VHH binders against A disintegrin and metalloproteinase with thrombospondin motifs 9 (ADAMTS9). Designs and how they scored, part 5

Target 1, 201 residues: A disintegrin and metalloproteinase with thrombospondin motifs 9 (ADAMTS9), of Homo sapiens (Human) (q9p2n4r1735to1935)
Amino acid sequence: LPQNCKEVKRLKGASEDGEYFLMIRGKLLKIFCAGMHSDHPKEYVTLVHGDSENFSEVYGHRLHNPTECPYNGSRRDDCQCRKDYTAAGFSSFQKIRIDLTSMQIITTDLQFARTSEGHPVPFATAGDCYSAAKCPQGRFSINLYGTGLSLTESARWISQGNYAVSDIKKSPDGTRVVGKCGGYCGKCTPSSGTGLEVRVL
Short names: E, the ipSAE of ESMFold2; O, the ipSAE of OpenDDE; V2, 0.75 times the mean of E and O plus 0.25 times the DockQ between their complexes.

## First folded at step 1 (VHH)

Design c12 (framework vhh_8ghr_2; at its last look DockQ between E and O 0.01; V2 from the best seeds 0.00; counts 0 for: pae E 13.8 > 2, unsure alone 59.2 < 65, placed apart)
Fold by ESMFold2-Fast, scan of step 1:
Structure c12 (fold): chain B 201 residues (1-201), chain A 125 residues (1-125)
Amino acid sequence: as target 1 above (201 residues)
Amino acid sequence: EVQLVESGGGLVQPGGSLRLSCAASGFTFSSDYEIGWVRRAPGKGEELVARIYSSGGDTSYADSVKGRFTISADISKNTAYLQMNSLRVEDTAVYYCARLEYDYFGTEPYAMDYWGQGTLVTVSS
């Protein structure tokens, strides 16, 4: 059995992008191979729960009450907030890029992301602007259930920004993570920069 | 009209204390702006020494003043303060109150859109 998309081309004679079964760390996983007409195909994990549970947000709208969080500072979209804030956005993910050598998700590969508002936001990243200090309003959601992968026990996030806070909840099996990040114009990102380490279940 | 007016500067001996005040008009401290204190010593560049997100009360300080300076804000008076303790000769500078634009995730240290006229602090024996 092939161990990566390049071996799918070599061993199976496949030339079309699509789902293939790969032997990864002793387990059979379904991997989407992209760029199969090239010499450098790329591996992606299709997210079973899709973009409704796999998204990243930098919340760029003003809170209803900017001195309170989280519930009395409820979100609003009826403001003419600063249009020069270029980091605000919402991206949802159907597939995420995986580096099979390092076993890391490449969070900045947005090939199968849809940005429905503002600017693209990397996977596993959230932030905000126009919130109160230490009142995070940005959200990210990760659901790897059904992919055969989970986050490692060492997966963690860093907060960036003078008033930034992160509230991150991870399921015991590491397949589900939700984050609430921000505070004024803060954000959170994976501690390894653009990579997020996974293991085979 | 947006205005920032500093006061409280003066001459003090090393180890002494001063409190600077910054009275703001034309905007409120419960807005989406920060208030900061920026200093410029003779022959040196500008240094942001302290900032406060006044509606949240959260503060940050330059390493050179951390533990010695305290920034605060009185929202009802629309006035920010810089309490300067254990002053050193190296703290001699013109101190400016400034309205800061958003922290863009730490990529820029700050962006200033309005400045006061400045108040001189001289620390000498």
Scores: ipSAE 0.012, ipTM 0.300, lowest interface PAE 8.6, mean pLDDT 81
Fold by OpenDDE, look of step 2:
Parts: C-alpha cells; sequence; structure tokens
Structure c12 (fold): chain B 201 residues (1-201), chain A 125 residues (1-125)
C-alpha cells in the first residue's frame, strides 16, 4: 500500500489529483494528493468540518484606549475603537497540508485556504492589536475530527508581540482546538515554527 | 495629511556621529506601519538602511550600516531617529524617512507610501 502520493503514482499509475487511501503509521488514511501531474505531489488532509470550524483570524479593531478591556472582554464591533487595522484578516480552510515524514501540519501552506477578509492568515494562528489589557479578540479554530488525525501533546502555541496573551483550549482527544489570541499587538502561533505535530488515532 | 519631516543632517568628519530625526504627522505610530530610513547617494539608487515598527518594535539594518547605525522611535513624540556613529565617506547621501505598511505575518513591509523631503548628510575630511 502506498505511503505517500508519490508512491500512489508509482503503484497505481495515478495522475489525477484527488483523495487516496495511504498507509500512514500503520493505518489507512484518506489523503488528498495535489499536483499528481508533477514529480512532487503534496499531501493534504481534507477537513470534514471545513471552513466553519477551521479558520484563523487577525482581528482588525483597536481600542482608542489600549489600557482597557471593555465588555468583559467580549467582542463588540460598535466599540470605541479604530477599525482600520491593515494587518487584519480572516482565512478559512478546507484542506491542510501534511508532511507525512515529520507528521506535521504545514500551517503556512494556504493552497486550499480561502481568505474572505483582509490578509491571509496561517492555519492555527490568531492575533490582534485590540488592547494591552489582556483582552484578546483574534480567534483560531481547528477541527480534525473525522480525519483520523489528532494533535500530539507536543503541539503547543507561543504568544508573540507586545502584551501578547492567549487562551487556547484543546479537546482531550486532540482533535479540536480553539484559541483566542491578541495583544497590542500580539499573536499566537505554533511553537515549533515548522508546523503542528499530529498523530494517527 | 500624512507628513514626514527629516532633520539633523549636516557636514561631519569621518568617524564622527550624527543623529537624524523624523517627525511624523497626520497619523499615529502604531503596529500597522514601520518607519524606514532610506538613503540616496549621488549617482546611486535608493538603499533602505534601517527600519523599525512604528510602535517601537523590532529593528532591521542593512549590512552596510550594522553595528554603526541605530534606529529608534519615540511614540510620545511621534518621532523616529537614526543615530549614526562611525560615519564613513560612503555614508554621504540624502537620507529620507518613509512610512512602510507592515504585514502582520510577514517579514517585509508592503510598500513605502510616504516620504519626507530628505536631509543631506555629508561625510568629508
Amino acid sequence: as target 1 above (201 residues)
Amino acid sequence: EVQLVESGGGLVQPGGSLRLSCAASGFTFSSDYEIGWVRRAPGKGEELVARIYSSGGDTSYADSVKGRFTISADISKNTAYLQMNSLRVEDTAVYYCARLEYDYFGTEPYAMDYWGQGTLVTVSS
């Protein structure tokens, strides 16, 4: 059984992009093979829950008074704030790239990402410039349920920037992660710098 | 109206020091922008010699000035500075400050959308 998309080409004579079953760490997983017409196809994982639960956001509003955290930290678009943060953006994901050698999600690959607002935002990343008062508004969501993969315990996030704060919650099985990140200005990103480590369930 | 005004240029001997100032108006220093110092020597193209997040964040320098120049910003004054030490004859140029649009997730600014009038720095014995 093929272990990567290149082997799919070799063993099955496949040349079309699409979903294939690969043997990964002893289990069969459905992997989307992209670039099968080339000598270097890439492996992607189709996210069952798609855009609604797989997105990354850099929030674009900034409080006039950055020392405050109004509304008990709840987001309000009618806030006393500037709404012209040019670095803001929202990206959603239908597929994510996986490196099967290192077993990491390549969070910077945006091949199958849709940016609906502002600038593209990497997977598993969020941030803002809302406030310096521990009032994060940027959000990210990961849902790997149904893919056969989950995040390992080593999959962690770091906060970067001024007054950066993050509140990240991971499900016990590692298939679901939601994060709220921000600062003045701050973000949260995967700690490895190369991606998020995953395991086969 | 966005405006950048440079000052502090002049004549200095090799090995001397000079401090340039860039007073910004029409916008407030924030993490949306970087301030850059760009110089143009006679007969040469533009060179970005230093940049800083307008909020006083990270700095970057061209190899030609590393260890000699220091860029800084005073948010309370909406002013950026370029401390130039150990000046060399080849540092002779008109120095401009520019506003650079910052990509939150990127390493490079998008564009330099506003420039000052420039200040002349002449290094000569």
Scores: ipSAE 0.008, ipTM 0.269, lowest interface PAE 8.8, mean pLDDT 89
Fold by ESMFold2, look of step 2:
Structure c12 (fold): chain B 201 residues (1-201), chain A 125 residues (1-125)
Amino acid sequence: as target 1 above (201 residues)
Amino acid sequence: EVQLVESGGGLVQPGGSLRLSCAASGFTFSSDYEIGWVRRAPGKGEELVARIYSSGGDTSYADSVKGRFTISADISKNTAYLQMNSLRVEDTAVYYCARLEYDYFGTEPYAMDYWGQGTLVTVSS
């Protein structure tokens, strides 16, 4: 069986974008091949739990008084706040791009993302400009269950910005990660040193 | 200061009903901070019997109480309720109202970060 989308083209004569079974690290994995009519097809994983459980957010509200953490950190759209953070956005993902050589998720490929509000937000990224009092509101969610992949323990997030904080929680099986991230203004992204490495289950 | 104050416990016969109340202060109901009812029975550890995920939205129940207990919330009073019907002797426990954290998986790793003193429910003939 082919080991990447280029081999699907070469070995099977395929010319259509679609789902193909590839042999990855000795295991069978279903991969969406995009750009099959070109010389440079790209590999994507279709997310079984879809865009409701795979999303990235930069939260758009900013507190009138950023020294507070009102509601004990709970989100309320009726806060004493303004929806005026120009970097805000919300993206959800049906598929994610994977580099099968490095087994890394390419978080900046938004080909199969839908941005329902504001600016596109890369996969596994969250942030805000809500509060300087360690009160993060931006959220991301990753759910790889059913894809045949899990995140390795090497995946790490970094926080960037003034008063930036992050709270990243990983499931024991490596298939689910959620984060709350923000600052005044701040974000969290996967570390460039570790990336988002996955393994085949 | 976050506080949770339970009330409504008491003595009841099997098959009877009670309604527990949990008055919250220092926070408001939201998707980040939701309310659960936890019970501690003699000889057993703590059991999360019901939770309400948002300010009056989705609910979930332990199998032991499903169909008999109903959790609800009144946002305007910042109060959660546990309606307990068809009570059994094995429902005898101290019932605690708890604020849940760590629920971003929508499942079982949770932590009680605030809880009340509890209210005793005794089901006895």
Scores: ipSAE 0.000, ipTM 0.157, lowest interface PAE 13.8, mean pLDDT 83
ESMFold2 (binder alone), look of step 2: mean pLDDT 75; pTM 0.764

Design d01 (framework vhh_7ubx_2)
Fold by ESMFold2-Fast, scan of step 1:
Structure d01 (fold): chain B 201 residues (1-201), chain A 121 residues (1-121)
Amino acid sequence: as target 1 above (201 residues)
Amino acid sequence: QVQLVESGGGLVQPGGSLRLSCAASGFTFSDYAMTWVRQAPGKGPEWIATIYSGGDTMRDDSTKGRFTISRDNAKNTLYLQMTSLKPEDTALYYCAKGEFYDSSGYYEDYRGPGTQVTVSS
């Protein structure tokens, strides 16, 4: 069995983008091979729960008067907000890039992402420019259920920004993660930079 | 409607300790960040510390080793525990409904009348 998309081309004679079964770390996984007409095909994991449960948000409603809004982290539609934070955005993901050698999700590969608001936001990333220090408003959602993959215990996040915090909740099996990140234009990202470690189930 | 009343100030010798209290009313205390600010005569206000609704704190680097901010949501009360007091800590200390917001400093909606702290032999 092929172990990557380049081997799918060589061993199966396949030249079309699509789903293929690969032997990864002793397990048979369904991997989407893109760029199969080139000599550099790329591996992607199709997210069974789609973009409704796989998204990244930088919430960009910087408050004019931060104490006018409840500090408990609640969003309010009637708060007066500034529009000077341009890194705000919302990206949702139907497929995510995987590096089969390192077993990391490449969070900055947005080939199968849709940015419905503002600026593109990498996978597993959230932030804000809303509310007070240590009151995060940005959210990310990861659902790997049905992919044959889960996040490792070494998968962790760092907060970026002097007043940034993160509240990360991971399911016991590592297939579901929700994050709430931010504080004074802060954000959270995977600790391995642009990578997020996974294992085969 | 909003009322903030500070207490606990007074005359103290260098090296001494004081605990300041601020009784809050007229708003849902537990939902808001609270701040301590001080002002010496002829100087602008100096932010000391903020405690957020969730209990996390931000403190000014020059005082954070000697001053501790805390709150009791059941009593609607904010505290500032001050230790190793120095003559330069002499100021009027204000309780404020507000928080450290960005690099420009802090924001406040309301400030109490203040309680005088005098550190002198």
Scores: ipSAE 0.000, ipTM 0.134, lowest interface PAE 12.5, mean pLDDT 81

Design d02 (framework vhh_7ubx_2)
Fold by ESMFold2-Fast, scan of step 1:
Structure d02 (fold): chain B 201 residues (1-201), chain A 119 residues (1-119)
Amino acid sequence: as target 1 above (201 residues)
Amino acid sequence: QVQLVESGGGLVQPGGSLRLSCAASGFTFSSYWMTWVRQAPGKGPEWIATITSGGYTMRDDSTKGRFTISRDNAKNTLYLQMTSLKPEDTALYYCATDLYEWELLGDYRGPGTQVTVSS
């Protein structure tokens, strides 16, 4: 059984982009192979729960008074806010790229992402420039259920920014992660030391 | 408006059974994982079980032989079936979700339903 998309091309003579069964770390997983007409096809994991549960946001609203946390931190359209944070954006994901050698998600590969607002935001990333009062509004959501993969216990996030705040919730099995990140102006991203590592279930 | 309302608690004798329900509203219930948590008098909250949107279940080792988590997406309801109840199972039981609403903070919990196991 092929172990990557290049072997799918070589061993099976396949030249079409699509879903293929690969033997990964002793387990049979369904992997989407893209660029199959080239010499360097790429591996992607199709997200069963789609872009409604797999998204990244840099929130665009900034408080006029950044020392406050109005509405007990709840997000509201009627906030005393301006919408001038230039890094704002929203990206949703149907598929994410995986490096099968390192077993890391390549969060910056946006080939199967849709950016519906502002600037593209990498997978597993969120931020804002909303408040300095530990009141984060940026969100990310990860749902790997049904992919045969889960995040490892070593998967970590780092916070960047003087007032950066991260509130990250991970399911016990590592298939579901939701994050709230931000500050004035802060963000959270996967740790560059370990990356966003996955394991086969 | 996100709401979680637990029911089904009560007084039960050791060895008895109870089925707890959690009625969810204000969000797309079928898309989110759901959790049961309990808090006994004088101690912190204890995780019991989680069920994913796809129906996969995860349970605490100390109770997984006696407690079963399930969901009915058509009724927007989460369940906890408890068997062989012991006095040490006496606690407030509540359900939780990790839903992020545009007008709300983080995860949500219901007010809980009291389970008392005594003769």
Scores: ipSAE 0.000, ipTM 0.112, lowest interface PAE 15.8, mean pLDDT 83

Design d03 (framework vhh_7ubx_2)
Fold by ESMFold2-Fast, scan of step 1:
Structure d03 (fold): chain B 201 residues (1-201), chain A 121 residues (1-121)
Amino acid sequence: as target 1 above (201 residues)
Amino acid sequence: QVQLVESGGGLVQPGGSLRLSCAASGFTFSNYEMTWVRQAPGKGPEWIATISSGGETMRDDSTKGRFTISRDNAKNTLYLQMTSLKPEDTALYYCAADYYGSGSYDEFDYRGPGTQVTVSS
């Protein structure tokens, strides 16, 4: 049984991108193999709830006149806001890159991401430039349910930026994580940088 | 040409007060958010306070009872009033112009060379 996409080519004679069953850490998982026409195929995990529950946002509304936390932290369409924050964006993920050797999600591989607003935002990242302390407006959502994978208990996030705040909630089994990140102009990113460690369930 | 020039630093005894000034030229001062940042020897920069173009202020919780930021748009000048100074307040104090409020010191549009504050007896 193949253990990576290169072995899928060798053992199965496969040449088409698609879903294949791989033996990973003693478990049979469905992995999307991309670039199968080349010598360098890449492994991706298809997200069952990808379109609506796997996304990253840098909220682009910036208050004209920052205060401690206007509207009690509520996100409002009628804010006295400008939309001129250059790092703002929204990306949603159908598939995420996995490094099968390290068992890390490569958060910056956006091959199967769709950026519907502004700039691409890496997986598991959120932020804002709301210009208000303790008012995180950026959101990320991770849902690995149905993939056979979960985040390890060591998965954690760091907050960056002036008056940055993060509110990260993780399910006990590690398949669901939601974050609110931001503040004045703040963000949260995985503490491991661009890698996010997973385990087989 | 853009310039930010800080002044008002010096040696002060614990419990003392200082007023720092930052004189701005070469840009439309009133359109920018202005920020005070300090950097103690061997440490990274620490945000102290920001004041919006409209005069709303945001201050670090640990100092907001002792430090007050203000601005005079007619004079293109930013101020930091510091009271009840502690040895831990010893640092180089910079002013910065931050149109986007990025929170990144490397992303400030303009920054001054700083004025040294030393709190010692």
Scores: ipSAE 0.006, ipTM 0.231, lowest interface PAE 8.9, mean pLDDT 84

Design d04 (framework vhh_7ubx_2)
Fold by ESMFold2-Fast, scan of step 1:
Structure d04 (fold): chain B 201 residues (1-201), chain A 119 residues (1-119)
Amino acid sequence: as target 1 above (201 residues)
Amino acid sequence: QVQLVESGGGLVQPGGSLRLSCAASGFTFDDYDMTWVRQAPGKGPEWIATIDTGGSTMRDDSTKGRFTISRDNAKNTLYLQMTSLKPEDTALYYCVKEIWFGELEYDYRGPGTQVTVSS
């Protein structure tokens, strides 16, 4: 059984991008092989729960009074706000890049991301420039259910910026993570910067 | 063109007070958050205070409440009232239109105003 997309080309004579079964760390996983017409095909994990549960957001609204946290931190699109944060963006993910050698998700590979607002936002990243009162509005959502993979217990995020704060909730099995991040202005990213370690279930 | 012109700096004795001003032009002053930052010799830029469009203020804890930021929208002017000045407050002070912190990105158009605290 092939262990990576280059072996799929060699062992199966495949030259088309698509889903293939690979033996990864003793488990059969479905991996999308991209760039199969080249000598450097790339491995991606298709996310069963796409756009609604795999996204990254830098919130675009800024309070006119950033020393307050209206509605005890509740998100508002109707606030006394300016929708002018220049770093704002929303990206949703159908597939995410995996490095099979390190078992890390490459969060900055946006090949199968769709940016529906503003600037592209890497996987597992969120931020805002909303309030100095520590009520983050930026969101990210990760759902790896059905992929055969989960985040390791070592998966961590760092908060960066002024009045930066993060509220991150992870399921016990590591397949589901929801984060709220922000500040005035602030963001959160995986602790390695670009990588997020996974394990086979 | 956005223009910011800082003034009010100078030489002051420890324990003294100064009021810095920033005259703004080239944009609708009332619509923007305004910020003071400083840079001391041999150090990176340091955020001091921001005042939003509604007049609410945020201050860096390092100044321990000795500095007060205010604005006069009718005059398109930003102020920084500094009290109980210390030698460590010696720096070039900049007026900034809207700042994103963390990666120290800021947009300013003035040359700054020098504050020197010395006996």
Scores: ipSAE 0.000, ipTM 0.182, lowest interface PAE 13.0, mean pLDDT 83

Design d05 (framework vhh_7ubx_2)
Fold by ESMFold2-Fast, scan of step 1:
Structure d05 (fold): chain B 201 residues (1-201), chain A 121 residues (1-121)
Amino acid sequence: as target 1 above (201 residues)
Amino acid sequence: QVQLVESGGGLVQPGGSLRLSCAASGFTFSEYAMTWVRQAPGKGPEWIATIYTGGSTMRDDSTKGRFTISRDNAKNTLYLQMTSLKPEDTALYYCATAYSFRSGTYPLDYRGPGTQVTVSS
């Protein structure tokens, strides 16, 4: 059985992008092989719950004349907001890239991401520029359920910035993570930088 | 134009005290949250404290027992009272509007040129 997309080409003579069953760490997983017409195919994991539960946001509704956390920390769409925060964005993910050698999700590979607002935002990342206090409004959502993979227990996030706050909720099996990050102009990112380590369920 | 000018730095012995001032002009000072940031040679900038328009404050846990931020809206002036100074407090101290401070990115918009604090015996 092939263990990566290059072996799918070599052992099965396949040259078309698509889903293939690979033997990964002793288990059969469904992996999307992209770039199969090239010498350097790439492995991606198709997200069963798609872009509705796999997204990253940098919230750009920066308030005029902010004080403490307004509206008891609630997000408002009717704010009199500044237009000076250019790093805002929203990206949703249908597939995420996996490095089968290191068993890490490559969070910066946006090949199968859709950026519906502003600037592209890496997987598992969120931030904001909302108020003058600890009012995190940026959100990310990870749902690996049905992929055969989960995040390891070592998966961590770091908060960056003055007034930065992160509220990260992780399921016991590591398949679901939701984060709320920000605080003034703060963000949170995986502590490993651009990678999130996964294990086979 | 927005202008921020810090003063009050200098050489002080360990255990000493200094009061830094930041004179603001070119904007409605009372409507802005204000912050103090320091940067030691060869290191990244470190946030110290912010004071909001209503007078409430937020301070870094490592210094909040020794440093106090305050403001005088009638004088358009921000202050940092520093006590029990240590050699590790040696840095360039500058003030900035909180709304210009971007997490992890420098230089800050609408910041002053800074005032040097050196703690040495």
Scores: ipSAE 0.000, ipTM 0.122, lowest interface PAE 16.1, mean pLDDT 80

Design d06 (framework vhh_7ubx_2; at its last look DockQ between E and O 0.03; V2 from the best seeds 0.00; counts 0 for: pae E 18.0 > 2, grease 25.7 > 24.2, placed apart)
Fold by ESMFold2, look of step 2:
Structure d06 (fold): chain B 201 residues (1-201), chain A 122 residues (1-122)
Amino acid sequence: as target 1 above (201 residues)
Amino acid sequence: QVQLVESGGGLVQPGGSLRLSCAASGFTFSTYYMTWVRQAPGKGPEWIATISEGGSTMRDDSTKGRFTISRDNAKNTLYLQMTSLKPEDTALYYCAKDEVYSYGPDYYFDYRGPGTQVTVSS
């Protein structure tokens, strides 16, 4: 079995984008090969739970009084706030790109993402400019269940910005991660030191 | 009274170029963010690009850099330069005052124009 999309082209004579089974780290993994008509095909993982459970958000509302954390940190559409944060956006993902040499998710590849509002937001990223009182509203969600992959325990997020805060929750099996991130203004992204590393289940 | 009037749409062949304009009146144009949005029949609204009052821009990656937003504050006019047009770019294009926001399938904005139709067909 091929170990990457380039080998699929060479060994099977394939020229069409699509799902192929690859041998990765001694295990079978279903990979979407894109750009098969070119010299540089790319490897993607199709997300079984899709857009509803795989998304990234930079929240667009900012409190009129940023020293508060109203509603015990719950999001409310009737907040005393302005919808004016220019970096706001929401992206959802049908597939994510993976570097099979490093086993890292390439969070900035948006080829199979849809940005339904605002600006594109990389995978596993969230933020806001809502409050200086540690009241994060931006959300991301990762669900790798059914893909044959899980995040390693070393995956870590960093917070950037003034009053930045993150609340990251990981499932024990590494297939689910949810985060709430923000500041005045702040965001969270996977750490460059640990990356967003996956393993084959 | 806020008014936004788009122009510059029309029929164009694949690979062609168009420059859309949005004439603004009834507000201090130079102090507001401005946004382009498009909507094809049977699809939801799609954000294209936003430009700040200071001229910084943000673009949706789905156009892969083929579309460029700009503004001329002296003329109270917002522009969208479109190149390498494809049939899937066929849509009603409209400008909006301020950022566009979404909660679920709906987009929210202060004001928008009636739009200008772009049709890309062989």
Scores: ipSAE 0.000, ipTM 0.096, lowest interface PAE 18.0, mean pLDDT 84
Fold by OpenDDE, look of step 2:
Structure d06 (fold): chain B 201 residues (1-201), chain A 122 residues (1-122)
Amino acid sequence: as target 1 above (201 residues)
Amino acid sequence: QVQLVESGGGLVQPGGSLRLSCAASGFTFSTYYMTWVRQAPGKGPEWIATISEGGSTMRDDSTKGRFTISRDNAKNTLYLQMTSLKPEDTALYYCAKDEVYSYGPDYYFDYRGPGTQVTVSS
């Protein structure tokens, strides 16, 4: 059985993009092969729960008074805030790129991401410039359930920026991660910069 | 005190329609985000949609195109219009103030109602 999309081409003579079953770390997984017409096809994992539970957000509102956390951290459209954060955006994901050699999710690959607002936001990333008062508003969500993959214990996030705050929770099985990140201005991103290590369940 | 009360659920045949309502009180309804969530027995909660003054967001799966979230600020009421209902839509449907934050089987709600049962069966 093929172990990557390039092998799918070699063994099966396939040239069409689509879902293929690959043998990855001893298990058969469904992988989407993109660019099969080229000599360098890429592997993607289709997220079963799709956009609803796989998204990244940089929140665009900034409080006039950055020393407060109003409404107990809840969002309100009528906040005393500016809506002019230029880095703001919302991206959702139906597929994510995986490097099968390193077993890393390539979080910066946005080929199958949809940006519904503002600027594209990488996978597993969130941030804002909402407040300096530990009041994070940026969100990200990861749901790998049903893909056959989970994040390893080494998967970590770092907080960057002024007064950066991150609240990130990962399920015991590593299939689910949710996070709130922000600051004045702050963000959270994978510690490796562009990737999250995964394992086959 | 904040209070949310869902209604409009019931038994419906596949292909049918239901309109859920959520009566809100105890806060300035028009200024807050409002959310619909559902939970089927033995399953975790599923986010359906969120609405604010600026617009609404909806999950991008089988419910998209069939479900519509709306609100009437004059009546302090949130709505979920469901059409072309399927058996897999069977669940307890919750109305929540603000957004829902889920972690596995755990949830964070600012406030939510007791829910209204929707059962789709022939």
Scores: ipSAE 0.013, ipTM 0.314, lowest interface PAE 8.4, mean pLDDT 89
Fold by ESMFold2-Fast, scan of step 1:
Structure d06 (fold): chain B 201 residues (1-201), chain A 122 residues (1-122)
Amino acid sequence: as target 1 above (201 residues)
Amino acid sequence: QVQLVESGGGLVQPGGSLRLSCAASGFTFSTYYMTWVRQAPGKGPEWIATISEGGSTMRDDSTKGRFTISRDNAKNTLYLQMTSLKPEDTALYYCAKDEVYSYGPDYYFDYRGPGTQVTVSS
């Protein structure tokens, strides 16, 4: 009957990081407890579909020779790109941190993220620095299927940048979201007011 | 420090032409990508065109048949030649030093001029 990882330590005498069943909002969920040797263990949701369907990208290519690669709204493999955008990166997620009090995903906790290119990118964030206004190239993917959680109806994103656009598609049950964000160094990130609030299914 | 001063705007009839200029100072103009943007009343800024150090151009598809961006590195001046002007081209036009395609930071428009007003009306 523990409701968080600190109670797992107190009520079950557990001291090892691992998966535990917690009673959350009246439902039994599997939660990964990290930092169990400390006084401040943290709750994470293990993503059943893993890093292949849970990733964030700030697309780092700037066109080197725009005459050879004109604005057309698409990535091109034959175009030389500078790859010098300092915010560029690709992060994929095996687990995401959850605040069990607010039921929000803490998108900036990258403890169980792998950054395979460039700089770390928070969960549910995408952007670019490609070549054209309103031609978004950054991508993010969220798949919460099998976690017992889904995004609430209120989940939304904010576009940042003068020519930024976002194209975000959310499944009816809230377990799957894909985003395409950017346009001339634009980006999108979850709204701070609504964040990525989840509900138990 | 860095200064950009636009000129060449004014009142023009539909179908008319204007050439906008942007005088740059306080940086090595020839090494930077330069951009023209506009903001119409009640709307957000709209990108028009960007030109590289070497003169390669990127232009918005909706205006590229009517607008041409060019530069003169010896004069530190950026130009926008506008033809077949329409009422919807009415806007404040401004130039920007583009850090995105230049050396260093990932800014949109680190430096921007005060703009020159273009009004297309009968």
Scores: ipSAE 0.013, ipTM 0.318, lowest interface PAE 7.8, mean pLDDT 82
ESMFold2 (binder alone), look of step 2: mean pLDDT 78; pTM 0.782

